# Designs tried in a protein design chat: VHH binders against q75qn6r703to848. Part 19

Target 1, 146 residues: q75qn6r703to848
Amino acid sequence: KPSMIQENLFIGGGLAARSIYTLQHLGITHVLCLCANEIGQSDTQYPDLFEYQNFSITDDEDSNIESIFQEALDFIKHGEETGGKILVHCFEGRSRSATVVLAYLMLQKKLTLLEAWSKLRKVHRRAQPNDGFARILINLDKKCHG
Short names: E, the ipSAE of ESMFold2; O, the ipSAE of OpenDDE; V2, 0.75 times the mean of E and O plus 0.25 times the DockQ between their complexes.

## First folded at step 13 (VHH; framework vhh_etentamig_d1)

Design z5 (at its last look DockQ between E and O 0.01; V2 from the best seeds 0.00; counts 0 for: pae E 11.7 > 2, placed apart)
Fold by ESMFold2, look of step 13:
Structure z5 (fold): chain B 146 residues (1-146), chain A 121 residues (1-121)
Amino acid sequence: as target 1 above (146 residues)
Amino acid sequence: EVQLLESGGGLVQPGGSLRLSCAASGFTFSSYWMYWVRQAPGKGPEWVSEISTGGGSTYYADSVKGRFTISRDNSKNTLYLQMNSLRAEDTAVYYCAKYGSSKRTYLFDYRGQGTLVTVSS
C-alpha cells in the first residue's frame, strides 16, 4: 500500500504501482515510475486511468539520478496544478523513489534535507537512499539552504 | 552497533564559548561525512554544520557562520564543534549525526542522546 507523504503525494514500490483499485480509491491520477526498465509497461501500466512519466534509473551509487530531478519535479508540479495526486515509485520503494521525493520536498517545498527526511520517515520507514544518492541530496541541501 | 555520544554541553552566559565532542563507534568513522544538528525546545531540527570525511571541507548554517567551527579527529573517532560568541538562540540539544549507509532504514542517524546547551543570562 502506498505511503501518504502529503495530501497530494504518495510513495511506494512496484507492488503499490500495480494495485490499481487501491490507487483509484486513493484518488491517484499521476504515476512517476523510476524503474521503467524493470517492469513490463504494457502489462503493468494503465495509461487510460493514469498519467505516467517513466524513467529508467538503476539503484547504484554511481547512477546520476540528479539528471532527472527537473523533469520529475515538473511532472509532480503539473499533477498538483491539475488537482491530482501523484504516486512516486521505484521497484522496492526504498532508494530511488525516496531520493526523488526528498529532492521534491527540498526544491519545491523549500524544506531542508533534515526536515524532508523527518517528514518522509514518519510515513515510509523503508526509505533509505543509497550512499551515492545521499551525497547528491546533501549537495542539493547545501546549494539550497546552506 | 552504531553509537554516537555527545558531550560538552552546559549552561553558559551570552558571549561565552563551549566545545562539544561526539565519540563515535560501531562504524568506519573516517568514511562518513559528519554533521551537527540541533533542536531547540518546541522547534524542528536544524542542520548546523557538516564536515567531509577527511576534514578538508566544512560547511555552516548562516546562523552560526563565523562563530562555530566543526572539526574531526579520525584517529580518535571524534567529531567536535567549537562554539564561540554564543547567543540565547543557540540554546538547544545538539546531536552529532552520520549519513545512514548501514542496513538501517534511515538517511540520518542521530543515535546519541544529545548534549544540552543553554545560553542564558
Scores: ipSAE 0.005, ipTM 0.209, lowest interface PAE 11.7, mean pLDDT 83
Fold by OpenDDE, look of step 13:
Structure z5 (fold): chain B 146 residues (1-146), chain A 121 residues (1-121)
Amino acid sequence: as target 1 above (146 residues)
Amino acid sequence: EVQLLESGGGLVQPGGSLRLSCAASGFTFSSYWMYWVRQAPGKGPEWVSEISTGGGSTYYADSVKGRFTISRDNSKNTLYLQMNSLRAEDTAVYYCAKYGSSKRTYLFDYRGQGTLVTVSS
């Protein structure tokens, strides 16, 4: 089951993202998918029911996940501005999705990394960016807050 | 000053194709979702298509899905609309549009003067 970060923003794994019932029950309208084209990814999306933004990102320390931050955030913002609810998901809902959510909280909500981390972990305990992603977020924090 | 300049409209026969362009200036083009909207004679504005900042997400009205393709070149600050299999009901003034701070209403903060597309035998 997806975790609610705020009223219109959720985080979860691939299984949750594939459940029409779960998505509709939560009122999800937009789905941000951060998967490295895992088997069956495209076949499990419902473009007639939800809006999707797909990024092909691997969960490894060398993955250039920061390159998608702006576009990912714009997708979230678009969902917000249209009154929708956004699900951010990766395969496990652990590293990639958490990283993007943290970036969102820092860049859009102006939270420090520590504040964002606290907020996320309160509702999604499995959140754990890999070491590479963590370094990216730390650097982002320095850029945003000095 | 935000400027949007549409071009590429014209007269075509049913089944024909057109490619619309929109030259954008006065804002950071790559930071905004962009839209095509059309208005037929005697009708209100109709959303046609939208594209994300990086082009990774595209969406279409049911009436044009499968026939129209939206794209963008951020290096050229240009938005495109490839229109294939045109129908008489596609006749309209086509506008390039962007939002300012909110998308709650489909009232775009900025749009161009439009380009006329006429589909007629």
Scores: ipSAE 0.011, ipTM 0.304, lowest interface PAE 9.4, mean pLDDT 89
ESMFold2 (binder alone), look of step 13: mean pLDDT 81; pTM 0.829

Design z6 (at its last look DockQ between E and O 0.63; V2 from the best seeds 0.00; counts 0 for: pae O 6.3 > 2)
Fold by OpenDDE, look of step 13:
Structure z6 (fold): chain B 146 residues (1-146), chain A 121 residues (1-121)
Amino acid sequence: as target 1 above (146 residues)
Amino acid sequence: EVQLLESGGGLVQPGGSLRLSCAASGFTFSSYWMYWVRQAPGKGPEWVSHISTGGGSTYYADSVKGRFTISRDNSKNTLYLQMNSLRAEDTAVYYCAKYGSSKRTYLFDYRGQGTLVTVSS
C-alpha cells in the first residue's frame, strides 16, 4: 500500500497505483507515474477517475531524472491547489518515486536533503534512490542550501 | 491548432445565474480533463472547477461548491459551467483551459480568450 508523506501526498509502487480500491480508499485524485514501459503503467488504467501524469524514467544511475523535477512538481502543485491527493509512484516505489518526492520536499517544502530523507524514511522504509539519483539530490541540496 | 472559445458571460444581478460554454477544437476533446479558471480584476488566476474525460469526476473550488456545476458534452466538444447563486466576488473573466501533454504548467497550458462575468446590483 502507499505510504503517506503528508496529508495530500503519497508514495508507492505500481501495484498500489493499479488498485482502484486503494486509490479510491485513500482519496487519490492525481497519479504521478515514473515508470518507463513497464507492465501496468498507470495512465491507461482509469483515466476517467484520476488525473495522470507519466514520465518515462528508467531506474539507472545515468537517468536524467532531474530534468522532470519541475514538471513533476507542477503536477503535484496542481493536485494540491485543486484540493486533491497525489500518489507518486514508480514500479517498486523505491528509487524513482522516492527521488521525486525528495526533490519535492526540498524544493517545495524547503527541507534539507537530510530532513527530507528522514521524513520519507519514517513512513516509507523502502525508499532508496540509486547512486546516480542520490548524487543528483546531493547536488540539489547544495544548490538549495549551500 | 488547439482552440478554446468561451461564451455565455454577461452582466447579472447577485443571486442570478449564467451558463458558460467552451467550444473546443484542434484536439481530441474527449481525451482530456478540462478546467475552468477565472481571473478577477487586480487578482491572479483562480482555479474554479475541472472535470474528467468522461465527466465521471468533477471538482470544485470551495468558493463555488454547491453553486457551480461543471459538465461536458464530448459529442459536441463543449465544456459547460452552470453558475447559480452568483455573487459579486464571482466577477471575473472566466477561461476554459486544457492541460498540456508536456512541460505542464499550472492551469494554463492552453486557454481561450475568456468570457467576462460581471455580478453587480
Scores: ipSAE 0.015, ipTM 0.348, lowest interface PAE 6.3, mean pLDDT 88
Fold by ESMFold2, look of step 13:
Structure z6 (fold): chain B 146 residues (1-146), chain A 121 residues (1-121)
Amino acid sequence: as target 1 above (146 residues)
Amino acid sequence: EVQLLESGGGLVQPGGSLRLSCAASGFTFSSYWMYWVRQAPGKGPEWVSHISTGGGSTYYADSVKGRFTISRDNSKNTLYLQMNSLRAEDTAVYYCAKYGSSKRTYLFDYRGQGTLVTVSS
């Protein structure tokens, strides 16, 4: 059940990330996992099928998710430049994955936060960054667009 | 230390074939997806192909599909690219590469010195 944000970029939760046949059918080649501390990687990840980038970011208002933005965006770019499709996921597909996708849309695609939010909510109604992540995104929007 | 050494390039006529090799050391080769990237003179790097850790999944740029075949031998820590039906536009330095968490300085974190493929009459 991953939601397609744009041609090569998808968002989901842990259940979407475990739906291996669905991911293969969609042509997913790269998986960005934001919840490595919440999953058994050996039991839930398949490195021969997908290339993974794993982060352990908690869904707490004081978590420093901004610290991983650049590495996460570089991984998405890596997937795009190698002809791949990328799934960005966290455990629930609601806060962490949405925050990283919004940051990607703002930093890479040059959208305002409002434009990025509208684009994401159109395809992924579950998206709801926690209040701390929302403040990070608002500050990022000011840096990018004044 | 990660080391990647490409070989097998050379001068070949259009329609010809070459097999590139990449000898890998300094990391657990079988744990990484491996990539071929090429760079023509005066142009930016272009992804060519990549292969999963066990070789079960292979992917190709549209420009090389049906002509190039990527493979690996994990017992020999070696990556291969079989290039058939070569064209002038395939002329480039070919690099094997891997993505990792190390400091980035190029399209991928690690690549070798490259091997030159020249396709000319």
Scores: ipSAE 0.103, ipTM 0.551, lowest interface PAE 6.1, mean pLDDT 87
ESMFold2 (binder alone), look of step 13: mean pLDDT 82; pTM 0.828

## First folded at step 15 (VHH; framework vhh_etentamig_d1)

Design a1 (at its last look DockQ between E and O 0.63; V2 from the best seeds 0.00; counts 0 for: pae O 5.3 > 2)
Fold by ESMFold2, look of step 15:
Structure a1 (fold): chain B 146 residues (1-146), chain A 121 residues (1-121)
Amino acid sequence: as target 1 above (146 residues)
Amino acid sequence: EVQLLESGGGLVQPGGSLRLSCAASGFTFSSYWMYWVRQAPGKGPEWVSTISTGGGSTYYADSVKGRFTISRDNSKNTLYLQMNSLRAEDTAVYYCAKYGSSKRTYGMDYRGQGTLVTVSS
């Protein structure tokens, strides 16, 4: 089951993204997938039901996940501005999706990393960015807040 | 190159109807969700309606629900907006749009030149 971070934003893993009727019941319209290289898109994605943005980011400490932050945030804003709700997911719902959600909360909602982390962990206890992603987020926090 | 060309706007009295069209080219139209947005003079853009790739899902802003109907004809690469029971607050330039990204920009910046709808007595 996807976890609700805020009214129009959800996080989950591949199982949540495949739970089509649950997503429809929640009113999800937009799906941000960070693990396109790890799924069979034709069997797991339904473009007439949801609008997708797909990235292929590996869950490795040296993966350049920061390179997709701007596009990911724009997609989330797109969903919000068109009356929709957005699911952000990776394969396990632990590292990549958590990292992007934390970046969104910091950059768009102006939270510190600590505030964003606290908010996310209260609703999604499995959130755990890998160490490389954590470093990226720490550096982002310094850039945003000194 | 993505091209979107809106047409069908004009001057209409309150309570009247118009049908807008959007001719699309330069991309696989049937693979994209399509959107109508509008911009009234001196205001920012406002989302109006959404239609999924095959038309299986449609969505409307609260301000137009029950009055406007979005549709598409994928064989003609054309998006439509049927506007009924028009009101003065519907006066705006109407744009069709799609979400996409380019290496230079992200977001819904793929839109046409627009077609003006004026609702006035």
Scores: ipSAE 0.688, ipTM 0.857, lowest interface PAE 1.2, mean pLDDT 90
Fold by OpenDDE, look of step 15:
Structure a1 (fold): chain B 146 residues (1-146), chain A 121 residues (1-121)
Amino acid sequence: as target 1 above (146 residues)
Amino acid sequence: EVQLLESGGGLVQPGGSLRLSCAASGFTFSSYWMYWVRQAPGKGPEWVSTISTGGGSTYYADSVKGRFTISRDNSKNTLYLQMNSLRAEDTAVYYCAKYGSSKRTYGMDYRGQGTLVTVSS
């Protein structure tokens, strides 16, 4: 269900994030949830099995998802530095999670947006930031790479 | 205020054992994964071990697997690290840590002053 971006980083949707078997099978230790505000999402977490970081981001063009980029990336880095595997998920694994993963690839891995997009789409074809998130990422690309 | 206080460090010969403790206060201890990290002289910090909120999941760096055991007592707000078969390369300051949302040190927002473990013949 989740797609592997790299050895210790996965992207997926809410259903995958709720599957203990899926998470354990993949060796996931850390779960970055971008849709904690959605009904039932936070209630289906298992803190004795996985470490969670929860954000409540709406998937709309006006949502200020860039405001959580630093915190999100810090959590991913935390997972990496402690030998873990991180799942980044939203509801559908399409827009919010994709946006954060792209931001991670750009800011942490120093990829251009085009490179990050190519890398993500190779393994997660349903990735599709909404137009507002896309504009944020484009602006981020300009800031990072000129 | 979050406080973490490590203890139990000392001088030990190779092959010896130590048990570290970390007293936690200022937060809901049982709600957080806890970590041990260490920093050897002249080296960067190194993750050692992780334990989940209830202790159901534990993880270890490859360098300490089979020798170290992390545990916790939530009723006492205390984190432990049993270190057996100690080696010279285990010499380091050992820190108790938790992840948060503020200051970050090696992926951790909070850690104590540390306790020195010296393994030497």
Scores: ipSAE 0.806, ipTM 0.898, lowest interface PAE 0.6, mean pLDDT 94
ESMFold2 (binder alone), look of step 15: mean pLDDT 81; pTM 0.824
ESMFold2, look of step 16: ipSAE 0.638; ipTM 0.839
ESMFold2 (binder alone), look of step 16: mean pLDDT 82; pTM 0.830
OpenDDE, look of step 16: ipSAE 0.148; ipTM 0.569
ESMFold2, look of step 21: ipSAE 0.660; ipTM 0.844
ESMFold2 (binder alone), look of step 21: mean pLDDT 81; pTM 0.825
OpenDDE, look of step 21: ipSAE 0.017; ipTM 0.371

Design a2 (at its last look DockQ between E and O 0.77; V2 from the best seeds 0.00; counts 0 for: pae O 3.0 > 2)
Fold by ESMFold2, look of step 15:
Structure a2 (fold): chain B 146 residues (1-146), chain A 121 residues (1-121)
Amino acid sequence: as target 1 above (146 residues)
Amino acid sequence: EVQLLESGGGLVQPGGSLRLSCAASGFTFSSYWMYWVRQAPGKGPEWVSTISTGGGSTYYADSVKGRFTISRDNSKNTLYLQMNSLRAEDTAVYYCAKYGSSKRTYAMDYRGQGTLVTVSS
């Protein structure tokens, strides 16, 4: 099951992204995929049912996930502004998708990292950014918080 | 280079109908979700309707649901909006659009010049 963070925003893994009937029932219209290199898009994506944004980010501490934050957040905003609901997913629903959701909550919803973390963990206990991603988020919090 | 050319606007009385067209070029039209957005004088942009790549999914803002119909002809690279039962609040410049913004704000970067729809007695 995708976890609902807000009325229009959901998080999950590859299994959630493949559960097409569940996504349609929830009213999902937009899918942000962080694991395109891992899933082979031709057999796993349905562009006439959902609008996709695809990234190939590995779940390594050295991966520069921050490089895609702006485009990912713009896509989430696009889905919100066109009356849609967005699924953010990676393969396991644990690190990459959690990192992008936390960045969204901090940058666009103006939450501190602690507030964003508490909000996410309340609905998605699996969330665990890797140590490199955690450092990126801590630095982002310092820039926003001072 | 992406080009979107809207047409079909004009002056109509309340209760009237118009059909808007958008001719698309410079990209693979059939691979993109397409959107109608409108902007009334002195207001910000407002999403109107959405259509998926093959037309299998369509969505409408609550304010136009039941009165407007979005459609597309992928063989002619053309997007349409059939507007029925028009009201004064539908007065706006109408744009067709696709997602591709590089800004952090709402933007469907590839909007045309728009076509003006005026609904007035």
Scores: ipSAE 0.630, ipTM 0.834, lowest interface PAE 1.5, mean pLDDT 89
Fold by OpenDDE, look of step 15:
Structure a2 (fold): chain B 146 residues (1-146), chain A 121 residues (1-121)
Amino acid sequence: as target 1 above (146 residues)
Amino acid sequence: EVQLLESGGGLVQPGGSLRLSCAASGFTFSSYWMYWVRQAPGKGPEWVSTISTGGGSTYYADSVKGRFTISRDNSKNTLYLQMNSLRAEDTAVYYCAKYGSSKRTYAMDYRGQGTLVTVSS
């Protein structure tokens, strides 16, 4: 089941993202998929029911996930501004999705990494960016807050 | 090149009706969710309505819910907005829009020039 970060923003894994019932029950309208490269993920989408933005990010330390931050955030903002609810998901809802959510909280909500982390972990305990993603977020924090 | 051309705007009395159209070209229309947004004089843009690729899902801003109806004809690459029970506060330029990932712009990366709707007695 997806975790609610705020009223219009949720985080979860691939299984939750594939459940029409789950998505509709939560009122999800927009789905940000960070694992479109994984087998079956992009094929189990319902574009007539939800709006999707797909990214193919690997969950490894060398993955350049920061390259999609702006585009990902634009999609989230698009969903927000059109009265929707956004689900950000990867395969496990652990690393990639958490990283993007943290980036959103830092860049859009102007939170420090520590504040964003605290906010996310309160509702989504499985959140754990890999070491490479963590370094990216730390560097982002320095850029945003000095 | 993506092109969106809105039409159907005009002057109408309060309580009246208008039907807006948007002709789309330069992209696979049936593959995109489409949107209506509006901008009133002196105000920022406001989301009005959204429709899914096949029309199975529709969403509306609270301000227009029950009065406006969004629809589409994918065979004609056309988006529609039926506006009933129009109010003075509905006065705005109405834009047809779609989301694009190539631009860092406000929510609607692609939109037309808009069509003016004026509701006045």
Scores: ipSAE 0.144, ipTM 0.559, lowest interface PAE 3.0, mean pLDDT 90
ESMFold2 (binder alone), look of step 15: mean pLDDT 81; pTM 0.829

Design a3 (at its last look DockQ between E and O 0.59; V2 from the best seeds 0.00; counts 0 for: pae O 2.6 > 2)
Fold by OpenDDE, look of step 15:
Structure a3 (fold): chain B 146 residues (1-146), chain A 121 residues (1-121)
Amino acid sequence: as target 1 above (146 residues)
Amino acid sequence: EVQLLESGGGLVQPGGSLRLSCAASGFTFSSYWMYWVRQAPGKGPEWVSTISTGGGSTYYADSVKGRFTISRDNSKNTLYLQMNSLRAEDTAVYYCAKYGSSKRTYGSDYRGQGTLVTVSS
């Protein structure tokens, strides 16, 4: 089951993202998929029921996940501004989705990495960016807050 | 080229009704969620309603729930907004919009020139 980060923002894994019941039960309207390249993920979407933004990011230390931060952020913001609730998901809901959520909290909500991490981990204990993604977030924190 | 053309606005008495239309061209209309937003004089834009690609899902701002109905006819590439029980506070320019191909932000959506709705006694 997805974890609620705030009223209109959720984080979860691929299995939850494929469940119409789960999405509708939570009132999800927008789904940010970070694992569209994984088999079966993009094929199990319901575009008449939810709006999707798909990215193909691999969960490895060398993945350039920061390249999608702005576009991901824009999708989340648009979802918020059009009255929706956004689910950010990857396969396990652990690394890629967590990284994007943290980036969102830092860039949009102006939180420090530590604050964002604390906020996320309170509701989503399995959140754990890989070491490469962590370095990206640390650098982002420096850019945002010095 | 993406084109959106709103129509149906006008002057109406409080409690009256209007039906707005948005004619879309230049893109596969049936493949995009569509939105209505409005901007009142001196105010920022306000989201009004959203409809999914096939119309299976509809969403409304609290201020218009129960009074407005969004719909679409994909065979005609047209978006609609039925507005009932209109109030003075509904006075605004109404725009239809869709997501852009790359950036999806509220301010980056494609939208038309809008149609003016004035609710006044």
Scores: ipSAE 0.203, ipTM 0.614, lowest interface PAE 2.6, mean pLDDT 91
Fold by ESMFold2, look of step 15:
Structure a3 (fold): chain B 146 residues (1-146), chain A 121 residues (1-121)
Amino acid sequence: as target 1 above (146 residues)
Amino acid sequence: EVQLLESGGGLVQPGGSLRLSCAASGFTFSSYWMYWVRQAPGKGPEWVSTISTGGGSTYYADSVKGRFTISRDNSKNTLYLQMNSLRAEDTAVYYCAKYGSSKRTYGSDYRGQGTLVTVSS
């Protein structure tokens, strides 16, 4: 079940991403997948219904998720600028997708990490970046806001 | 190398019609969503319309909905925009575009050189 973070931005897990009728009803047009190597893309993705950006990021504390932040943010911005709504998902909807959403809120919406965290947890209580991702976000917060 | 070439622009009176074409090469056209963006003189780019890979989904900005129709021919690697009931406010350079995270010309996408549409009495 995707959680609505803001009018055009949603977060979820693999189950939400497979709920095609629900996504269409919500008006989702763009899907950012962080777990492409954990899903059967031909069985779970429908390129004529949604525009996809796929990454294969493992949910490990030493995974360099920061390396994809700019591409991910570009895709979210693309969806927003073309009148669309974006689902950001990983497999469980806890760590990778939460990390990317928090980075988006910090970098594009200029929120502090604490503000972004509060906003996300209000609608998506499952959000829990792993400790390595949390450290990446803390460092990002320092770069952006001292 | 992604290449997009727009054509079909010109001078037209209000209420008239015009059909734009975009010839695409350098990528698997049928695998990408395509869209039209326009830029009026002195203004920033404005999204106009989007079409999915096979054309099963189409989307329009409110300002053009009901008047413009996006389509594609994947056998010819060509994107189209049928513009009807044209208004002076539609005057702009029209660009076809695809999303791409590398080698962007305008923001987050690849765009062609554009074709000028002028709507005047």
Scores: ipSAE 0.597, ipTM 0.822, lowest interface PAE 1.6, mean pLDDT 90
ESMFold2 (binder alone), look of step 15: mean pLDDT 83; pTM 0.846

Design a4 (at its last look DockQ between E and O 0.04; V2 from the best seeds 0.00; counts 0 for: pae O 8.1 > 2, placed apart)
Fold by ESMFold2, look of step 16:
Structure a4 (fold): chain B 146 residues (1-146), chain A 121 residues (1-121)
Amino acid sequence: as target 1 above (146 residues)
Amino acid sequence: EVQLLESGGGLVQPGGSLRLSCAASGFTFSSYWMYWVRQAPGKGPEWVSTISTGGGSTYYADSVKGRFTISRDNSKNTLYLQMNSLRAEDTAVYYCAKYGSSGSKRTYDYRGQGTLVTVSS
């Protein structure tokens, strides 16, 4: 079951992204997939029902997830501006999706990393960016608020 | 190559109506959500309206809700925007746009030349 971060924004794993009737019930219209390299898109994506943005980011500490932040945040903002609701997901809903959600909260909603982390962990206890992604988020926090 | 050709703009008085069209080619039109975006002089792009692949879902910016209607005809590869009760604030270049289904593309990376709508007394 995806976790609601705010009215228009949800986080989950691959199983949540496949739970189509649950997503429709929640009013999801936009799906940001960070694990396109790990799922079979032809059988798991439904472009008639949802608008998709797909990235292939590995959950490795040396992956440059920051390189996709602007495009990912643009997609989330686009979904919000159209009156839609957005699911951000990776395979397990733990590291990549959490990292992008935290970046969104920091860059778009102007939260500090501590505020964003507290907000996310209250609704999605599985959230745990890998150590490389955590360092990226710490550095981003310094740039925004240091 | 993706091509989007907007038409139907012009000069109109406040309270008037215009119907914009967008002829699409170079991609499978029926497979994509389509958008209208506008840009007033000196301002950034502003999302106006969105329509799903089959037309079953439509969305509008608050500033145009109740006045504008988006539609599409997938058999003619054409997107439409009916604009009623036009106001001076609606003056802008209007673009139809497609958002990519994959890759690092933004909402209006694929748009036409635009069509100018001028609303003035």
Scores: ipSAE 0.032, ipTM 0.426, lowest interface PAE 6.8, mean pLDDT 86
Fold by OpenDDE, look of step 15:
Structure a4 (fold): chain B 146 residues (1-146), chain A 121 residues (1-121)
Amino acid sequence: as target 1 above (146 residues)
Amino acid sequence: EVQLLESGGGLVQPGGSLRLSCAASGFTFSSYWMYWVRQAPGKGPEWVSTISTGGGSTYYADSVKGRFTISRDNSKNTLYLQMNSLRAEDTAVYYCAKYGSSGSKRTYDYRGQGTLVTVSS
């Protein structure tokens, strides 16, 4: 089941993202998929029910996930400004989705990495960016807050 | 090139009705959620309504719920907004909008020139 980060923002894994019942139960309208390249993920989407933004990010330390931060955040903002609720998901809801959510909290909500991490971990204990993503977030924190 | 052309606006009395249309071209219309937004004089843009690709899902701002109805005809690449029980506060330029892929910071990648709706006695 997805975790609620704020009123209109949720984080979860691939299984939850494929569940129409789960999405509708939570009132999800927009789905940010970070694992569209994984088998079966993009094939199990319901565009007449939800609006999707798909990215193909691999969960490895060398993956350039920061390259999609702006576009991902734009989609989240799009969902927010159109009265929707956004689910950010990857396969396990652990690394890629967590990284994007943290980036959102830092860039959009102006939180420090520590504050964002605390906020996320309170509701989503399995959040754990890989070491490469962690380095990216640390660098982002320095850029945002010095 | 993506093009959106709104029409149907005009002057109407309070309690009256209007039907807006948006002709879309330059993209696969049926593959995108579509939106109506409006901007009143001196105010920022306001989301009005959203419809999914096939019309299976529709959403409305609280201010227009029960009065406005969004619909689409994918065979005609046209988006509609039926506006009933119009109020003075509905006065605005109404825009048809589409969300796109990558690019600059945006809420809506594309919108037309808009059509003016004036509700006045």
Scores: ipSAE 0.784, ipTM 0.889, lowest interface PAE 0.6, mean pLDDT 94
ESMFold2, look of step 15: ipSAE 0.000; ipTM 0.109
ESMFold2 (binder alone), look of step 15: mean pLDDT 80; pTM 0.805
ESMFold2 (binder alone), look of step 16: mean pLDDT 81; pTM 0.813
OpenDDE, look of step 16: ipSAE 0.015; ipTM 0.318

